VHH binders against Profilin-1 (pfn-1). Designs and how they scored, part 65

Target 1, 132 residues: Profilin-1 (pfn-1), of Caenorhabditis elegans (q9xw16)
Amino acid sequence: MSGWNAYIDTMTAAAPSIKRCAIVGAADGSVWARTEADNVFKASEEELKTFVALFNDVTQVPAKGADIEGVHYVVPRTEESLIFGKKENTGFFAVKTKSAVLIAVYEGPNEVAAQVRKAVESMQTYLNNAGY
Below, E stands for the ipSAE of ESMFold2; O stands for the ipSAE of OpenDDE; V2 stands for 0.75 times the mean of E and O plus 0.25 times the DockQ between their complexes.

## First folded at step 7 (VHH)

Design w92 (framework vhh_6fv0_2)
Fold by ESMFold2-Fast, scan of step 7:
Structure w92 (fold): chain B 132 residues (1-132), chain A 125 residues (1-125)
Amino acid sequence: as target 1 above (132 residues)
Amino acid sequence: QVQLQESGGGLVQPGGSLRLSCAASGFTFSTYDMYWVRQAPEKGLEWVSTISYSGSNTYYKDSVKGRFTVSRDNAKNTLYLQMNSLKPEDAAQYYCAKDYDLLTGHYDSPEFDYRGQGTQVTVSS
């Protein structure tokens, strides 16, 4: 049972202010692993397919924002492999690797956001180096 | 001027209990997720437990689940670790930390006093 769920467990241990997260295929948004039970990640397959396609041209995202779990987030800016958004005291970080997109939804102040970003980017680096 | 001060360690027999404390200052404690990490004399740094900024989410190393409980008091800027059913393998210097490196297990920061001096836990008969 170590599969992709082990990476979800690792990220939530490193940044427990992550409320929900998922690892999805970069090509199609198919779910490889997600948080479950009280922290179930609720995005539909259609929404995830639309979301991962945003990484084809991240420069367009700040003008439109992004939708995750039916919630519209303001995206203030993007980086080559990073989309992040804010809505009130919630936010998300999404990073693209060679074959995956990691999405982490969190709740908390800016200091918590910085810890979540560190955890997501650390996992991105690890997976890229592992060939994913 | 970030400071973390651990206390509560000591010598205990196998099966005994200890309660560790970490007093934080120099930053807004209530806005940070916090961690307990430990290091045995000839071993590397090891993550033990995590608690979210509000205290609502906690996570534990598999070998301590059911025996250790992390908690925090944001009004007192204090982090706690209740350790029950202690085993010889739990003997280590225990540190509290504000940040945790996912890839390497390091929590080092260039800022002075970020890590604290730790508190020693010894488990022997």
Scores: ipSAE 0.357, ipTM 0.727, lowest interface PAE 2.7, mean pLDDT 86

Design w93 (framework vhh_6fv0_2)
Fold by ESMFold2-Fast, scan of step 7:
Structure w93 (fold): chain B 132 residues (1-132), chain A 125 residues (1-125)
Amino acid sequence: as target 1 above (132 residues)
Amino acid sequence: QVQLQESGGGLVQPGGSLRLSCAASGFTFSTYDMYWVRQAPEKGLEWVSTISYSGSNTYYKDSVKGRFTVSRDNAKNTLYLQMNSLKPEDAAQYYCAKGYDILTGYFDSPEYDYRGQGTQVTVSS
C-alpha cells in the first residue's frame, strides 16, 4: 500500500466499471500505486516504461497501438495528454500529468467508457492542481 | 437510427487508385471521429485509418501511410478514403465506422462497431 492508493480508491468509486488501474511515474513508468489482490494490475516494469514513453509523441501511437498487461489495444486516435483504446469489451484510458500517468482498464458497454474517461480526467485535473 | 453507406469500391490493377465514400446519417456526424476498417479474405477486421471529428488529425496503419488519404466533409456528412498505389494486400471489404464522440466521450473499438455493409476492393492483374 502507498499514500497514492487513496487516489486509486477515489477513481474506482467514481467509475465502478474500472477493473484495474495504476498511477505510474511519467519519466520511467515506476508504479506509485495500483489495484491489488483480485483486481491486480499486472503490467511489467518494462511494459510500463515503454507505455509512458508513448506520451513523448502521442501522434505516433495510432499507427502502432499500445500494450497494457500483455494485451495489444488499437488506439485509433490520441489527444495531447490522453491515450485510449479498446479491444472488444475491454478498454483503457491513460492520461498524463506533470509527473504521473494514470491508467484505467475497464470492461463493459460503451456507456461505461464515458464514465471511466470522466473519472480519469477528473483525477488528472486534481493531480495537476496539486503539483503532480 | 445510425446509418453508414459505403461506396466506391471496384476492381483495379496493382498501382491503381480508388476513392471510397461513406455517407452517414442518424447521428451528429461532426462530433464523431470516423474510421476506415477492412476485412481481407481469410483475415480478421483490420483498422486502416482514423480522422478526428474536425478533420484536423489523421492517422494511418503503417502499411498504408503515404498511399492512402482520409478526409471528411462535415457539411455533407461524408467520409472519404483516397487509395493510391494499391497493392494486392489491400484487397478487402472496406467499412466505415463511427468512433469517438467529442461531446460524450463514447468510444467503440474499430473492430467492434462498424455499421455499413461495406464496399469491396479487389486488386488483380
Scores: ipSAE 0.006, ipTM 0.355, lowest interface PAE 9.1, mean pLDDT 84

Design w94 (framework vhh_6fv0_2; at its last look DockQ between E and O 0.01; V2 from the best seeds 0.00; counts 0 for: pae E 12.5 > 2, placed apart)
Fold by ESMFold2-Fast, scan of step 7:
Structure w94 (fold): chain B 132 residues (1-132), chain A 124 residues (1-124)
Amino acid sequence: as target 1 above (132 residues)
Amino acid sequence: QVQLQESGGGLVQPGGSLRLSCAASGFTFSTYDMYWVRQAPEKGLEWVSTISYSGSNTYYKDSVKGRFTVSRDNAKNTLYLQMNSLKPEDAAQYYCAKDYDILTSYFPDEFDYRGQGTQVTVSS
């Protein structure tokens, strides 16, 4: 954790309905930065390794769902570099860049979900352009 | 039609205070995160503050933290920015917005929900 915390701060300012988020390595799920304190992102090292491996074949994900922080999410569909899921009033968006995976867990109505998706996709574009 | 109408700007001396308001209509205000942004003369748009749809989470530009407070009244469809200890650097046209990209300082043209703005001037 070094300068990557600035991107976590930017994501939460861009979509303040994000409850917890993290930037992890695409190859191994290692945490580069995450929300802390009362908003600490709690996924284990083993869970994150499993999660980032889902991007190796996103077409299999809707059949089995995805686990984040010990919570099982229904994944209705995927796109090449995007996995998203819903559970009640909570959901997540996860996007893959060249070397990272961004995971944002949010709470709120559909309008908020749309704003969170925009923030996550904007950060994905920024990081890809920066070579990450 | 989405409409945002800012008010409350004016001329103050350094160290003074102003309270800005933004009246929202044409969308379900209570279900959107909202933004305050500003533009100083000859400068680009600069993010100032964000508030979550419920009002529970707030974020601020480092240079205004501790001096500015964002709040909202969802029953009145109104967003507020309380500005204390104003500095000459705070002089700008202030806008509220429903959609704003902090990474690019970009308002989406199709979804640019900012109003006319309200001018803040700080005497020398």
Scores: ipSAE 0.502, ipTM 0.787, lowest interface PAE 2.0, mean pLDDT 88
Fold by OpenDDE, look of step 8:
Structure w94 (fold): chain B 132 residues (1-132), chain A 124 residues (1-124)
Amino acid sequence: as target 1 above (132 residues)
Amino acid sequence: QVQLQESGGGLVQPGGSLRLSCAASGFTFSTYDMYWVRQAPEKGLEWVSTISYSGSNTYYKDSVKGRFTVSRDNAKNTLYLQMNSLKPEDAAQYYCAKDYDILTSYFPDEFDYRGQGTQVTVSS
């Protein structure tokens, strides 16, 4: 297990409504770590490359939505380092660190979204402080 | 008002068992992931277990895996922690929480809900 896998486990434990998550390179979408086994994060590198590029201009993302694992999500709004989407009882949170993008796909009622966001943003803060 | 009330703690010998309960009210319990955390004397808060809102996913601290089981009854707004094969190092005040930051071992200010806790003592 790589060091990055530990962060995957931490986020998952912090918000178990997370079904799948990944840590990818902000520059190219390369996968540094992802959930495995029963909850394999399935996004391709090509898709991830496109996804991380959304952070270059987040203001345009709500107009077009975002795709993860072949699923199209509505993006209600964005922040400078935050993209989140919704589809029925599913959604995702993606945050950008200095060098990475953390992606968490979750399933559940709207109320769990706050916990998922907190988990991802907490990891974002941790990694930023660590220089990543 | 959000309320959490832990119970079920007590004194047991090493190898013994306890079942903790957490009664929740003041929020839609079935829509939140729930946490168990503990604090031993002169130690900081320590994450123990998390269970998803539906109960479908459970996660544990490595040191309690195979010994502790978290569960919930959403119809009763109750969280449980079955603790088997208890060890002296498990002795602590146990809390249930609506939200918890595992990375920093803090309760986020906007989601800082926990009960008074229940004391678990393990001694021969």
Scores: ipSAE 0.021, ipTM 0.360, lowest interface PAE 5.2, mean pLDDT 89
Fold by ESMFold2, look of step 8:
Structure w94 (fold): chain B 132 residues (1-132), chain A 124 residues (1-124)
Amino acid sequence: as target 1 above (132 residues)
Amino acid sequence: QVQLQESGGGLVQPGGSLRLSCAASGFTFSTYDMYWVRQAPEKGLEWVSTISYSGSNTYYKDSVKGRFTVSRDNAKNTLYLQMNSLKPEDAAQYYCAKDYDILTSYFPDEFDYRGQGTQVTVSS
């Protein structure tokens, strides 16, 4: 559990436009690691539990959008293990692994969104291969 | 070069229907998810609908779900939006788009990824 902060650092270094991110348990939304200090990821336990449950049927998410940190995002598309949310010049990517959900909130233009997605999906692949 | 051309807009009474079309060229249409977005006067761009590259998955903004149907014909490189039970709030310039992220950027000059749009007007 305590070593999970290194993965947060890896994602934020790979995509500096990530402003906040977290690794949470897929079953219950429990926080395994998150950005801290000046960029605290502030989602409540109840909000995270609701959020990770969206992966139980991602086909319903675009119709309703998604909430993280009290912010409502439009969800223009999903894939079986990915939810993409947008609000103005900000957005998030969330991906599910076997045991976890990786959430990255970013700011910036379209090219940084691609960087964020790549960083999060690379970590998704790594964790899945490691059995998480 | 990516080219998108919307058509099928017009004036409709409340409760009426329109079918929008989007002709695409300059990219491999069948490998990209496609989007419908709209813009009303003095408003920003608003996402309306998404269809996956194969057409197997469709997604809608809550306010249009059950009234609008997105579809595509990959053999004809054409995207469609069937709009039923139209309301005054649906009046807008409608665009098809290849890349939603570009349309929501703070870089408004990125119109290369959408057409000129087609106007939908709903009478009161």
Scores: ipSAE 0.000, ipTM 0.188, lowest interface PAE 12.5, mean pLDDT 82
ESMFold2 (binder alone), look of step 8: mean pLDDT 81; pTM 0.822

Design w95 (framework vhh_6fv0_2)
Fold by ESMFold2-Fast, scan of step 7:
Structure w95 (fold): chain B 132 residues (1-132), chain A 125 residues (1-125)
Amino acid sequence: as target 1 above (132 residues)
Amino acid sequence: QVQLQESGGGLVQPGGSLRLSCAASGFTFSTYDMYWVRQAPEKGLEWVSTISYSGSNTYYKDSVKGRFTVSRDNAKNTLYLQMNSLKPEDAAQYYCAKSYDWLTGYFDAPEYDYRGQGTQVTVSS
């Protein structure tokens, strides 16, 4: 179909701890690809539109947190193109590229989080170099 | 001043048991995930176990599952590792560690920051 499914497969292979993930449009949060079946990424269109808008000013995010799949995450800090959060043993990493936002939801301790972050940042670099 | 002090190591025969303790001070213990890591003479530093800040979730290296049990007492600021059925491969210096910034990741954030001097575990037949 879109061809974007191959990138979802690459990320989940690199970090098996990723429970659900998606690649969405940076401008509107439209889903380009997502995990499906038993691991379907469930965020609504409205929620994703709100989420990607957070990248317009990431410095405001720690004050209010972020919502993904109806779950509210604490966001202690942000980086220029990175929003990440945690709720006990669940968490997410989201990175912005030129035209996309990659979102990966994981479960597990900091060991798992490090692996997920590296996979998402690796894909961010790849897509930016590919012009996305 | 952040401090971690390990104890409980010693010499044990294969199949024996030891309980390690880690006394924490200088930070709010109950808000941090805690880790046990070890270093054997021929190996680098390796992760053994994690316990969440609440104590509700525990994780183990595959080779120690069913033999080791991590626990914590937040009222006493103490972390424990109960080690049963010890094998020669478990011989190592054992350290406890806290996460500094849980969002940067297990190895990137603390890199076993604030671990103490460790406690030596020797398994000999």
Scores: ipSAE 0.000, ipTM 0.141, lowest interface PAE 11.9, mean pLDDT 81

Design w96 (framework vhh_6fv0_2)
Fold by ESMFold2-Fast, scan of step 7:
Structure w96 (fold): chain B 132 residues (1-132), chain A 125 residues (1-125)
Amino acid sequence: as target 1 above (132 residues)
Amino acid sequence: QVQLQESGGGLVQPGGSLRLSCAASGFTFSTYDMYWVRQAPEKGLEWVSTISYSGSNTYYKDSVKGRFTVSRDNAKNTLYLQMNSLKPEDAAQYYCAKDHDILTGYFDSPEFDYRGQGTQVTVSS
């Protein structure tokens, strides 16, 4: 099987409006893979630990918002395994699988947001089916 | 109605170059990511390249990196693929595409809701 970087490559190729993304452990926020070089995902380990803990009760998140890469996002609503946020022309989608959290940061209009959401949800389905 | 029209294919010798074009209509081209895919005889669709709606981000299949360049002109609703150093393995029907399902084939045989009729690229022995 492919390493975790192959899944980052798959997501960014499918939705190239993703500016930065990562796959992190659901239990602790440890980075399994992330975009690198010009698109490096720069959230701290402490921030990621805090972020993945939000999935313990997603219903509390819209009242507080969420922080990724030192940027505070308004979270308009959540779904069972989905947190998404918006700040002006940037945003993110984060989805939880059995063992991982996928985070994608993008820039663009609503059509771009829809493409990014489709990419992360497709990968979420694939990883869940693969036992992750 | 979404319409995609490819052109620019032809016969070329190994090491040669071609530039493909895709004219798009029926949707707001400037707000969509676009894809180039190809299909050789008796093979599935294979992803080749992707470009973001603004043109600022591009991605390529490993076997074409450094040889192919994708670009777009949003004012003309046109997508391009510059193909240099063509190899026999690049011979295929080339399609531009919109709306991609990433679960299918991992770029070996992706599925799209919309693609054009294609343009044929043949590379001589």
Scores: ipSAE 0.039, ipTM 0.486, lowest interface PAE 6.8, mean pLDDT 84

Design w97 (framework vhh_6fv0_2)
Fold by ESMFold2-Fast, scan of step 7:
Structure w97 (fold): chain B 132 residues (1-132), chain A 125 residues (1-125)
Amino acid sequence: as target 1 above (132 residues)
Amino acid sequence: QVQLQESGGGLVQPGGSLRLSCAASGFTFSTYDMYWVRQAPEKGLEWVSTISYSGSNTYYKDSVKGRFTVSRDNAKNTLYLQMNSLKPEDAAQYYCAKDRDILTGYFDTEEYDYRGQGTQVTVSS
């Protein structure tokens, strides 16, 4: 509410290699905004609740991987407030802010992944500075 | 080193058309999303258009939607911007850029990684 879709539009304009993305509540995984129509982000409520809980202890994630949109991703490593995964030519970046988790799914090589990561981290910084 | 060389600018009357080109070298062009940005003489950089590395996704500044078309030829390492129905407010130095820290919309600052001199577009009668 309050125009969260505008932030989705900003991220996808900055990095068009983002296939699908969402902004969800850090506490419960509730969807605040997501890509729709041809780019619909398809994660279930239960999957998102499980996913955001991974940020409670990111050190456990590389051993198990992570599931987004029913796809199991290998997580090579984690950083404080960052989980990223890879599966063949696809991947995701997820970052935690004070009250939100931003998730972006992309397709492409490592150079494209670096661009997507920058877009997601830029939005993370903006939202943290805005108090979210 | 990254090099971007813009061309195709010029003087055109309102309602006219121009096609800009950007020749890229020094990086694997086909793996980068590319951008067109512009700057009028005493204004900041404005994002104009983006195209994904594959060419499948394109995005435009609201004021140019329906008038401008971005495209790319990965075999030739070249980015294009077809500009139709040009307006006086489109007059600016146009640059192509590869991604580094692209910010659009709601961010206070604009950060673009561009290497060329740009190509000047002037719209007057």
Scores: ipSAE 0.006, ipTM 0.400, lowest interface PAE 9.2, mean pLDDT 82

Design w98 (framework vhh_6fv0_2)
Fold by ESMFold2-Fast, scan of step 7:
Structure w98 (fold): chain B 132 residues (1-132), chain A 125 residues (1-125)
Amino acid sequence: as target 1 above (132 residues)
Amino acid sequence: QVQLQESGGGLVQPGGSLRLSCAASGFTFSTYDMYWVRQAPEKGLEWVSTISYSGSNTYYKDSVKGRFTVSRDNAKNTLYLQMNSLKPEDAAQYYCAKDYDILTGEFDYPSYDYRGQGTQVTVSS
């Protein structure tokens, strides 16, 4: 189906503070959908493959951090299906579903971070319920 | 009620040092990761450092690595930030923050009810 862009649109509508985001395959990091044009999500295929592999053992991630769009983020802690990172006033939230990883990059204060996390977790729940 | 009280800020010349403290009460300090965040006038909050609940793991903003050291004393319910080789860009109001309950899954720095007054760091010749 050619519908994955609709989920990107749903996330960005729910949290307009999302600067860039993507939905990628959990097994291989293949891009299913991403923000485009002025808000293009710029991660390489190699970077995304490395990133999704972090979900195989999230307990090791805080020691090493994570790279998204060529930016190295400090990861303060992880949960089983959540990796989030911080670098200065930028950050990301990444959540894993059965078949996908959702990544949202934001810029701004803690109020922005809270809204972005809620949007990403809401979509995670939706996709899990849909069997993805 | 959660209470966080920062202290130790002041005026220092570039290259100087300050040690910030955060006195915590109203929660089991030893079970929460703690953060230092800062805000310059007209700017948003910036994460500075994280220390795990046990003190075993520490993380730093790239621009402060090698200059700042976070530590904690769980017996005294106190968080510290040792700041060395201070630069003009380090001037800000500094706040400590408690990590949110992992069961809610919510991450935020200082929340509406947890924020102390902060402590001001000024770096000037």
Scores: ipSAE 0.000, ipTM 0.163, lowest interface PAE 12.7, mean pLDDT 80

Design w99 (framework vhh_6fv0_2)
Fold by ESMFold2-Fast, scan of step 7:
Structure w99 (fold): chain B 132 residues (1-132), chain A 125 residues (1-125)
Amino acid sequence: as target 1 above (132 residues)
Amino acid sequence: QVQLQESGGGLVQPGGSLRLSCAASGFTFSTYDMYWVRQAPEKGLEWVSTISYSGSNTYYKDSVKGRFTVSRDNAKNTLYLQMNSLKPEDAAQYYCAKDYDILTGYSYPEEFDYRGQGTQVTVSS
C-alpha cells in the first residue's frame, strides 16, 4: 500500500535473491523508490545519473562496464533496453521503460540470475503498459 | 560449439614478461568483444582487460595499466595478452571469455560465459 515502494516489494517477492533494488527516473536517475534499512540501495545521485545515461547508447557499455553502489561490474553485452553485469558472486539487471530504469542487484549462482531477470522484465512490461 | 583455449602461461621472475594467447572457435570471433579475467588461489574472478570486436578500444584494470597490452587477430581468431613487468600479485590462472548469449538471458558463475580451461601464471624468484 503506497506508491512506487509497492513495486519494489513485488520484485523482491518474485525473486528473493534480489539483495537491493531501485526504480529511478530514466532522464536523471532520481530515485522513485529503493530498498532501505539493512538492504539499502546505496548508489549516489551522481552515480545513478551516470548509470541511466548509459541507456542513451548501450553499444558502448560492454567495453567500459558499469558502476553501481561504487562497485565496477563487467557488462558482457547489452540489449536496447537491458544492461546486465557480473562481479564475482554478485550481479545486476537494469531495464529501461519509457520513463524509468529498474535496477536489481542480486547475489548467487546462475539459477538466481534467471529469476531476477524474469522479475525485472515482468515489471518493465507492466510499467510500459501503464505508460511509464 | 563455442570453444576458447588459453596458452602461454608459465613461471617467470618478478619484472619478467609472458604473452598469453586464446584460440577461439565455434562463433564469429570478429563480431564479439573479448575479455581477459584471472583467478588467484583463494580469490574470486577478477577482470583484467577488455578489447572491442574491431580492436579499436581497449580497457584495463588500474593495477595492470601500462604493463599489460591486449590485442587480437581477427583473421586468426586469436586473442592475446602481453604481460610486462610482472609482479607477484599478477600470479593467477588466466582465462579468456566471450560475451554472454543475450537470447538466453543467463549469467554464469564465472564473470563471463564460454570461458576456457585457463593458463597458469606464476611469478616467483
Scores: ipSAE 0.000, ipTM 0.132, lowest interface PAE 14.5, mean pLDDT 79

Design z1 (framework vhh_4orz_3)
Fold by ESMFold2-Fast, scan of step 7:
Structure z1 (fold): chain B 132 residues (1-132), chain A 124 residues (1-124)
Amino acid sequence: as target 1 above (132 residues)
Amino acid sequence: EVQLVESGGGLVQAGGSLRLFCAASGFTFSRYWMAWLRQAPGKRREWVALIRSGGYTDYADSVKDRFTISRDNAKNTVSLQMNSLKPEDTAIYFCAAKYSGSLLDYTPSQYDYWGQGTQVTVSS
């Protein structure tokens, strides 16, 4: 029984540059699924609670940045349901659906970032259409 | 001491309804995902319904639209409203808890705490 892990698998198959990934509750940051073993997504529940609260007013995020897995990212700008950041060769995309926040941490240059964004946004659309 | 105590089971006719309750104590209830699993005679335990610490719910395909899980953090209780019951719903129903900081894979082995179960029998 894979539950929400099937969506993690779909996302990582679509963008191999995703190193770690999670699907968390939009209201509280509770983990629904995350990558495991060598690719374990290491964020604490407290950090995730803080992170998902950023979606309550994304316009404030560029001034403060965002913390994921204990790493502080510079967030250059945001869109209503999208927060992203870069730190050297590592970056992330996070998107909000009705009930969830999807977070994907990737490694690679800007060319692979576009692929990761597309994978995350495709899953966002799928989950929104499924009522999540 | 951690305890999960189920109640509300019994005998009901097909098409009927039952409401199961689980009273929790000995842990910070609001930080735990609460679930109902069931075990029919001669079968393995199977996941039925889940409610996360933030209130998000999920259901097995076999019970979607018939069962509703809810929680009351002030009373440390989780409940399962079971409507349109079928003979194949006959099982011992278990309340289970999982710390929200850990991974969930919906298998019986992934829960931290378990109740003793309550018998539900649906006659044709």
Scores: ipSAE 0.000, ipTM 0.156, lowest interface PAE 15.3, mean pLDDT 83

Design z10 (framework vhh_3k1k_2)
Fold by ESMFold2-Fast, scan of step 7:
Structure z10 (fold): chain B 132 residues (1-132), chain A 124 residues (1-124)
Amino acid sequence: as target 1 above (132 residues)
Amino acid sequence: QVQLVESGGALVQPGGSLRLSCAASGFTFSWYAMRWYRQAPGKEREWVAGISKSGSYTSYEDSVKGRFTISRDDARNTVYLQMNSLKPEDTAVYYCAVRGYDSLFTKSPEFEYWGQGTQVTVSS
């Protein structure tokens, strides 16, 4: 399997509350690695292409929300390289690096969300430092 | 220094069960995902199972799924592999490994600390 699967393992190990996650190409939304089997990340390549394009202008996202795995999330605000959303007891964090976008979907309260955000941002830092 | 010590390997008849243990020291066990690998004579070392921090997420190689269960006890710094319905094909040296979350930020994604291994033989 690709080496990128090790990064999926690292994120899920750091934040076990992540239900599904993926690492995709920032330019085209192509899947580099994702959770599989019972925890399969179900977004289509077409949906991911649309999603990664949101990072071209994150200021527009709170007005429209974001779609992941066919689910529409409310995006309360964005940061330059971070989009996050909520829908009832579920949520996601997505961060952009030079070449990739990391997406993690979770379920749970604010304490869980904080752990997931930390894991995703830590991986973002690592990949940026590695030139990705 | 990081140390992993496997135990529990034995000769078992087909259909039998065995539980392997791996005692960890030299690092903060509860911060790291733990893994089991195995290596049969003349073959490459292959991944068997993995468990996340605190045990909330587990993963298995297809050939052992449904038969093997990985678990951990952070109070005892130990990871376990419960092996049921053993087959001759499961004969191998079993290795415990740690892949550090923080270690990936300074080292290769393939970085692992290995134990010495414990021999499991399944034969009649």
Scores: ipSAE 0.000, ipTM 0.121, lowest interface PAE 15.9, mean pLDDT 81

Design z11 (from z10 with V98A R99H G100Y Y101D D102I S103L L104T F105G T106K K107Y E110T; framework vhh_3k1k_2)
Fold by ESMFold2-Fast, scan of step 7:
Structure z11 (fold): chain B 132 residues (1-132), chain A 124 residues (1-124)
Amino acid sequence: as target 1 above (132 residues)
Amino acid sequence: QVQLVESGGALVQPGGSLRLSCAASGFTFSWYAMRWYRQAPGKEREWVAGISKSGSYTSYEDSVKGRFTISRDDARNTVYLQMNSLKPEDTAVYYCAAHYDILTGKYSPTFEYWGQGTQVTVSS
C-alpha cells in the first residue's frame, strides 16, 4: 500500500531471478516495502537493524559474513555502498542509498547474479538522484 | 494492489464541458506526479496534462492549453481534468498515470502506473 512497492515491482521486473527483496530504512532497518505472498521477504526487523548497521563499516563484513532471513552468507568482498553474499546456488545484493538499503535475494548461476546486481545498482542510482 | 480508476467520460456536444476523475489506491499518492494522456482511434497515445507532487506546477500540451485544467486532491487520492470548450478532435480514451517525478539520465522511468481509461466523445 506504499509508493515504495513500485520500486519492488521495478526491480523484480528487471531481474526476474530475484526471489525476494525489500527496501528498508538505512538508519533503523524499518521495512518500507518488500515482496509478499509466495515471495515474502521474511527477515525480522531486529535482523534488518543489525544488517543495515553493517554499512557503518563495510570493511569488517568479509571477515564475519552476513545474515539475511536467518541464512548465513559468505561475503567475499564489499564496496563502500555494496555488500553481496553467496551460499551455494543462492545469494544476495544489498546497496545503501542516502536514506535506504535495498536487499535482493536470488537463486541461480553467475549470469543471474550479474543481472540482479545491475538491477539493484540501477535502482540505487535512481533513488540517490531522487534524494533518497 | 495498485489501482487507478478513471471516471467521468461521456458524450458531449462541441463547446461543452466535462470533468474527469482518477481515483488512486494501493500506493502513497502524494509521492507521485500525476498525468493525463489520451488516445484517439488510429493515433498514438499523447500526453495531455501534468501536475507535480506538490501541485504547485502544472503543464499542458499546446492544443489543450487554456481549455483544460489539471488539479489534485491528496486528501481524496484523486486527480482531476476539467475540460472546457470541447472540440470533436478531443474525442479519445483518456488515461491517468502516476509517475515518480524524479528523472535521471541513467535510469528509464519505469515507475509508472496506468488506469484503464475513460471514453470521451465530442460530437453533434
Scores: ipSAE 0.000, ipTM 0.097, lowest interface PAE 15.2, mean pLDDT 81

